# VH-VL binders against RecQ-mediated genome instability protein 1 (rmi1): the designs that were tried, part 6

Target 1, 235 residues: RecQ-mediated genome instability protein 1 (rmi1), of Schizosaccharomyces pombe (q10160)
Amino acid sequence: MNQTTTLSTELTELGVRVQNRWLQSLLDYLAKKHSTGANTTPQLVMQYLVASDIRESTTSEGAAPYIVSEQHNVRIENTMLLQIVRVREIGISIVNQLEYLNDLEELKKLKGQKVIRLVHDESGDEEQNDDDGLTEAQDAVQKGSELKKMCRLILEDSNGQRFWGLERKPIKGIQLSTKLGTKLLVKNVLVRRGVLMLDPNNTTILGGSIEEWDKDYFPKRLIEELKGELSKTKA

## First folded at step 22 (VH-VL; from e1 with heavy chain L100Y)

Design f3
Fold by ESMFold2, fold request of step 24:
Structure f3 (fold): chain C 235 residues (1-235), chain A 122 residues (1-122), chain B 112 residues (1-112)
Amino acid sequence: as target 1 above (235 residues)
Amino acid sequence: EVQLVQSGAEVKKPGASVKVSCKASGYTFTGYYIHWVRQAPGQGLEWIGWINPNRGGTKYNEKFKGRATLTADTSTSTAYLELSSLRSEDTAVYYCARGYYWSSGYYWFDYWGQGTLVTVSS
Amino acid sequence: DIVMTQSPDSLAVSLGERATINCKSSKSVLYSNNNKNYLAWYQQKPGQPPKLLIYWASERESGVPDRFSGSGSGTDFTLTISSLQAEDVAVYYCQQYYDTYTFGQGTKVEIK
């Protein structure tokens, strides 16, 4: 169908080069849902694309042009489509990060316990004031909710090559809670010591995730990973 | 029309292996996963694993770890299940089924093969 | 593993009457990021492979009669056949696809 060619051209104008086999499979599914003959737009395809694994959904034309880890002081002028594999905060100690994440988990338990107790309170008499317990827990979470200084990323291109990205300046939307598999467009990026030097001017966040990576990751699996890293670094 | 055609029934002895084929037609073979599911006589459904014919990736139910091997041949649009070290409890109808992968995650199975009876007996 | 439990194991219903099958998961299959329940229903007639009826808990597959409907969320799900027909005699399975794949044990629907 020439619809696939037209959509591919339109998506390339948006900075994304899709695999034809992936696009056709999506169009087959969407045709089942759109019995009235509605046309598929590039914007609709982008919604599914950002939820995909770009190793399946996109071509190598958006990948890194060489082995990034072997490069120093090279600028990649082309636009790359990348997905975030991991996020690490490197401007804040691991101990402080663990305290923040554990406080988030404790607040979730406190809110859950309060909801459960309210449901099971048949007497209608609560000796503890909701404001006292929730206010203290809310203050602890609020103090940790802005935990961001400088992130290092593991990035992956459509060929499955993984490499480091380092924020040279903070990028809004990149933090510990950023969903794994978030899609980025990166253009005119400097590579130093095999690391992409990211900033808000060369990085556009498209959003999305990879379900298999992101389900049940934040914060519990992140906590376990950070504990392992702390044991190795003693920092 | 989408069609999954499986190889014929097999009779095997304990300790042997079996290889069941699933030939796909009517769609782009590399655009979908192939799943394998079995059903022992008079019993329910048990997922064995999937293969991504495009990249050759696989995932297995832990129960079949080390005994099941999934492969695909894109030139013939055919997926294969090989099950080794057969036991009498492996007697079942084995189905292949098609699943989506256009988004990350897990999906239902929209088309099924006709099934292949594998009987394991002395 | 997420365990899927169906009830009843067997159900006898008069022609034209409503049949209701329940499915309960041991953990929620609702993914809050997309607000979808990762649950499907299949019909298996004697001597045939399973056939997809419902996906995303409530969305009917193409070609499935509108007398079949799915409902529920989280851990509790229902398949309803609003007016049972003779050709609906089958075993019905629920399936979760939130974390790998598990099926309920099946519910046999018979004509009374």
Scores: ipSAE 0.601, ipTM 0.811, lowest interface PAE 2.3, mean pLDDT 87
Fold by OpenDDE, look of step 23:
Structure f3 (fold): chain C 235 residues (1-235), chain A 122 residues (1-122), chain B 112 residues (1-112)
Amino acid sequence: as target 1 above (235 residues)
Amino acid sequence: EVQLVQSGAEVKKPGASVKVSCKASGYTFTGYYIHWVRQAPGQGLEWIGWINPNRGGTKYNEKFKGRATLTADTSTSTAYLELSSLRSEDTAVYYCARGYYWSSGYYWFDYWGQGTLVTVSS
Amino acid sequence: DIVMTQSPDSLAVSLGERATINCKSSKSVLYSNNNKNYLAWYQQKPGQPPKLLIYWASERESGVPDRFSGSGSGTDFTLTISSLQAEDVAVYYCQQYYDTYTFGQGTKVEIK
């Protein structure tokens, strides 16, 4: 059996159906990187898959079986592979979100400045690993998780169909700081008025991101988007 | 062996259009992006855009938007760059190059065509 | 657009000596999620297309001699030729692919 076929079969068992051309391209890369292409595991492929655009990397078999936006009170029994296009917190005021995000941006700037200073101060004093900045950033991220109430997602399938997902119950890992392009497995999900009703029982986070979407998005671009939304609501 | 073979040199008048071809071989054509880069005589490298031969998706440098058109024929494993409204400043060697796209980011160019000289002169 | 600036514009080095080319980006090309620098180095000989030397700032392309090495992170990068050979006479370009694609202006390496 061709390595590609074996891997495809194993990935299918994991609920992911990859395009052969994508898998071949990946294997070619891995063969160059690792003198022995022989050690490609499904787990390794999955690491690259979650970093891919599923429109390019996966087949339509994992897509929504119909136009989701036109469905009401229908349960989709099939497992779908989806990627997050946008995240919005709808349980917290935009103003409060902006305040939080602005604070995060300021913290990032401060950290960037500290790193630059540390690189320039070649002076030998063993100043103590101010792990404090990393801890503050971690605390800020943790605070962000504490601020979570309910997220609305724009989701996309392998066919490029976009539809809404709404958290009915909090899903761990879904928050404002969730990377764009994060991959989800959604199974046995109820659709109401064209919206997927997401909960921990029907939604599994695979992780990853789409680099093109995620780069420089959080928090700066998110802040801009939220400001724009706020201005429209006032008009 | 991976090869990108481009069409021959072109001489065009200002205002005309040119179409350069890039034939790919030695790999799965739909598994990689084709990028186009140009280099004016004695100058540096300038990225024009990329095409995904699988779905025909394209991305352009803003500088070339509206003038550059990228296409691909999967049956012949050939990519095309068409540049319209040619100017003297468009005189350059045009290169096609292969790029990975397994992840949703940008990647380097591992294989290049031999280049096509396009001369725009009155 | 991210601007790439190389230094020097030209470099004359004796055979067997070290050549060092610097590249600076106007914006960091380090992606925090994967800790990779989206930087490549190319070699271009007269009348030839560019040839890939280094990707991810420090990874050598297959078939590239060990005398070529890339280093740096964030905004500052260096290509080093540990022992310059006659065949290394070329123009070298750095490239960022973090946000679209931009190249440095090139550094001409000659034998002294």
Scores: ipSAE 0.605, ipTM 0.835, lowest interface PAE 1.2, mean pLDDT 90
Fold by OpenDDE, fold request of step 24:
Structure f3 (fold): chain C 235 residues (1-235), chain A 122 residues (1-122), chain B 112 residues (1-112)
Amino acid sequence: as target 1 above (235 residues)
Amino acid sequence: EVQLVQSGAEVKKPGASVKVSCKASGYTFTGYYIHWVRQAPGQGLEWIGWINPNRGGTKYNEKFKGRATLTADTSTSTAYLELSSLRSEDTAVYYCARGYYWSSGYYWFDYWGQGTLVTVSS
Amino acid sequence: DIVMTQSPDSLAVSLGERATINCKSSKSVLYSNNNKNYLAWYQQKPGQPPKLLIYWASERESGVPDRFSGSGSGTDFTLTISSLQAEDVAVYYCQQYYDTYTFGQGTKVEIK
């Protein structure tokens, strides 16, 4: 069996139906990169897949079987591979979200300045400033206090169909800071009024991102979008 | 072996259109993007745009939007650049090049065509 | 648009000596998510198309001699030819592919 066929089969077992042309291109690249002739594993391929646009990397077999927006009280039985286009928190006021995001942006600026100083001060005295504590505290604030109640997602399938997903129950890893283009496996999902009802039992996060969407998006562009939404609501 | 073979040199008048072809071989045509880059005489390189031969998706440099049209024929594994409303400043060698798209974002150009000289003169 | 600026514009180096070309981007081409620099180097000989030398700022393309190396991160990058050979006479271009595609103006490398 050709390496491509074997890998494709293994990936299918993982719920991912890869395009052969995409896989061939990837294998070509990997063969050039890895002089050591190491066998490409499905896990390695998956790392690249989650970083891909599924419209290019996967087949329509993992797409929604019909127009989701037109469906009501229908369960989709097939496993779908989806990517996140947008995330919105709908359980928290926009004002509170903006406050949180602004604080995060300020913290990032401070960290960036510190890194620049550290790179420049590597010429000076080793004052072991225990900045590990501040970074841990900042990471703890970032990890712990993520404002999450209920998210609404814009999802896209391999055919480019976009539809809404709503968390019925909080899914770990879905939040405002979730990378755009994150890949999801959704199975046995109920559609109500054209919206996927998402929960931890029917949704698995594969990870990844689409670089074009995710680059410089969080938090700066998100803040701008939320400000825009707030202004429209006041008008 | 991967090869990109371009059409021959063209001489055009100002205001005319030119269509350059790039025939690909030695790989799966739909598995890669085709990029177009031009180089004016004695000048640097300028990116024009890319096409995805699989779906026909395109992206253009803003400078060429409205004048450049990228197309691809999967049956012949040939990509085309059409440039309209030609000006003297469009005199350049035009290159097609192959680019990866297996991941999101942009990638470098690993194979190039031999180039096509387009001369725009009155 | 990200502007790429090379230095010097021209370089004359003796055979067997080191050649160094610098490239600066107006914006960082480092993507924080994957820690990769979206930078490539090309060699162009007279009457020929560009040839890929380096991608991801430091990875050599297959078939490229070991004397070619790329380094740098963020906004500052360097192409080094450790021992200049006669066949290395060419114009060298840096390219960013972080946001669309832009090239440096080129650096002409000649033998002294």
Scores: ipSAE 0.568, ipTM 0.812, lowest interface PAE 1.2, mean pLDDT 90
Fold by OpenDDE, fold request of step 24:
Formats: C-alpha cells, sequence, structure tokens
Structure f3 (fold): chain C 235 residues (1-235), chain A 122 residues (1-122), chain B 112 residues (1-112)
C-alpha cells in the first residue's frame, strides 16, 4: 500500500478525511526534511492538518451533509470536521469583556517591556527572583477561563459553509482566547433553528489554527470588533 | 522531476498587456501554489502574487492589484500571469515558482521557472 | 511591508575561505506559535532563476551542499558558506515569507 493510502486510512479512523493532493504535498516536504527516512506518522500529519485550512486539506465527506441554516430539530449523525471562524462570549456583557481584554493587553505590554529589559540587563548578576511575574501572567491567562459562560461560534466546514454553533454546556478550550481556525470534531449534534447545539459530548477540540486568521487577532482585533459591536447596539 | 517551463520572451509597447505562461510537470499541479516573481534588470526580486490552482484562489501584492491577473488551467497544468497597462518599469524577467500550502501561512519557493523576459519599450 | 536588508552588497572571498552574508528584517519573522523563522535564502547565478538554499532560516534544501548554512532568529540572519567554491559565485537573496513576500536587495559573492 502506498504510504499515502495507509496514512489516509489511518487518518480516516481518527475522523479526518484528508485530500490526497494535500497529503502528497505534505509528504513531499516531510521526505525532504527527514533525510533519515523516518516514517511519517498519522500524528505528525495531524499536526499539520490542524494548522491547515480544512477547505484545502480535507474532503467534503467531513462537511455538513445539509445546509445547516435551514435545519430545525435535526440531528446530524455524521462526524463533522469544522474550524472556528469566530468566537463570541454571549454570557458576559461586552463591557465586562472589554475590561478584561484591556487588562490582558496591558499585561502583555508589561511583559514585553520586561523581556526587553531582561535582554538588556543580562549583562550582570543572576538575580533569581523575578520568576514571580511570569507566574502571575500565567495565572491571569488561566483566569480567562473563569470568565467563560457561554460561547457562540461561527464554524466553517470543508465546503466553506459557515453556520452558528452555540455552547449548551461549557466546552473546555472554547473561550475568547481560542485560536481562530481551531479544528473541532462534532458528532451527533442537534441543530435547532440552523444552530449547532454544542456540548462536551458532541464536540472534540483537535486544536490548531489558521495563521492568517489568528495572527495578531487576540486580543487587539477582538477588542476592536467588540467595540464596534457595542457602538452598533447603542445606535 | 519537477519542472516549470515558461513561455518565451515578450516585447510590448507601453499600455499593452502581456500574458506569460508557466507549465508545470513532475508533480501534482493542484497540490502546490504557483507564485510569480519579477526581477528588473540588475535589480532584486519582487513578489507579484500567488494562485492556488485547485480553487483558483489568488493573492496579490498590493502594488500589482488591478494590473496583474493570475489564472491557472488544471487540465494543462499551466499557470498564467497577465499584466496590463504595461510601463517601461515593468521591464523585467518574470518567474513562476512553486510553493507549498499544506498549512496556513506562507512558504518558500522550491522550484522556479527559467524566467520570461518582458521588455516594454516605445 | 517587511523590509529585508542584506549586508554587504558585495563580497569578495578567496577560494576555500568562509563567506558570510547578513540579512536583517524590519520586523521579526519569528512566529511564536510554531517557533519558526519565516526566512529563506536563494542563490542566483547569472542568467538563471533563483535556487532555494535554506528555508526556516536554517534548514537546508535537498541537494544543497553542506558548506551552506543558515543561522539567526527574529530579525537577524546569516548565510554562511564555509568554504567558498568557484561554483558559488552568485547573487544571494534572503526572503521573508512571514507577511507576504519580500526579498533582500541581494549580495554579490565573487572570488577574490
Amino acid sequence: as target 1 above (235 residues)
Amino acid sequence: EVQLVQSGAEVKKPGASVKVSCKASGYTFTGYYIHWVRQAPGQGLEWIGWINPNRGGTKYNEKFKGRATLTADTSTSTAYLELSSLRSEDTAVYYCARGYYWSSGYYWFDYWGQGTLVTVSS
Amino acid sequence: DIVMTQSPDSLAVSLGERATINCKSSKSVLYSNNNKNYLAWYQQKPGQPPKLLIYWASERESGVPDRFSGSGSGTDFTLTISSLQAEDVAVYYCQQYYDTYTFGQGTKVEIK
């Protein structure tokens, strides 16, 4: 069996149906990179897959079988591979979200300044102590998970169909800081009024991102978007 | 073997259009992007844009937006660059090049065409 | 646009000697998500298209001699030819592909 066929089969078992042309291109690269003939594993391919646009990397077999927006009280039994286009928190006021995001932005600026200072001051003495500031920043990012109530997602399938997903129950890893282009496996999902009802039982996060979407998006662009939404609501 | 074979040299007048072809072989044409790069005589390299032959998606350097048109024919594994409203400054060797697209983002150019000289003269 | 600046513009090196070409980007081309530098090096001989030498700042393309090496991160990069050969006479270009595509102005390497 051709390495491509074997890998494709294995990936299918993982719920991902890859485009052969994409896989071949990837394998070409990997063959060049790994001079030692190391066998490409499905796991390695998955790392690239989750970083890909699924419209390019996967087949329509993992797409929604219907026009989702037209469906009501229908359960989609098929496992769908989806990517996150947008995340919105709808359980928290936009004002509170903006406050949180602004605080995060300020923290990032402070960290950036500290790193620049540390690079300049590392001429001399090993003073050990400033490990505490990095831990607080990590804790602050962890506090971002505490602000989560309910997210609404714009999802896209391999055919480029976009539709809404709504968390009925909080899904770990779905939050405002979730990378755009994150890949999801959604199975046996109920559609109500054109919206996927998402919960931890029907939604698995594969991870990844689309670089073009995610670069410099969080938190700066998100803040801008939320400000725009707030202004429209007041008008 | 991967090959990109470009069309021959062109001489055009100012205001005219030129269409350069790039025929790909030795690989799955739809599995890679085709990039276009030009090089003016004695100058550096300038990226024009890319095309995804699979879906026909394109991205252009803003400098060439509105003048450059990238197309691809999957049946012949041929990419095309059309540049309109030619100026003397457009005199350059135009290259097609192959690029990966397996993940989101940009990648380097691993194979190049031989180049096509386009001369714009009155 | 990210501006790429090479130094020197020209370099004359004796056969068998080390050639070093520097490239600076106006913005970091290091992507934090994958920790990769979106930088490539190309060799262009007269009348020929560019040839890929290095990608991801330090990974050598297949078939490229081991005397070619790339190093650097963020904004500062270096192409090194450990032992210059006669066939290495060319113009070398750095390229960023972090945000669209831009090239350095090129460095001409000649034999002294």
Scores: ipSAE 0.670, ipTM 0.861, lowest interface PAE 0.9, mean pLDDT 91

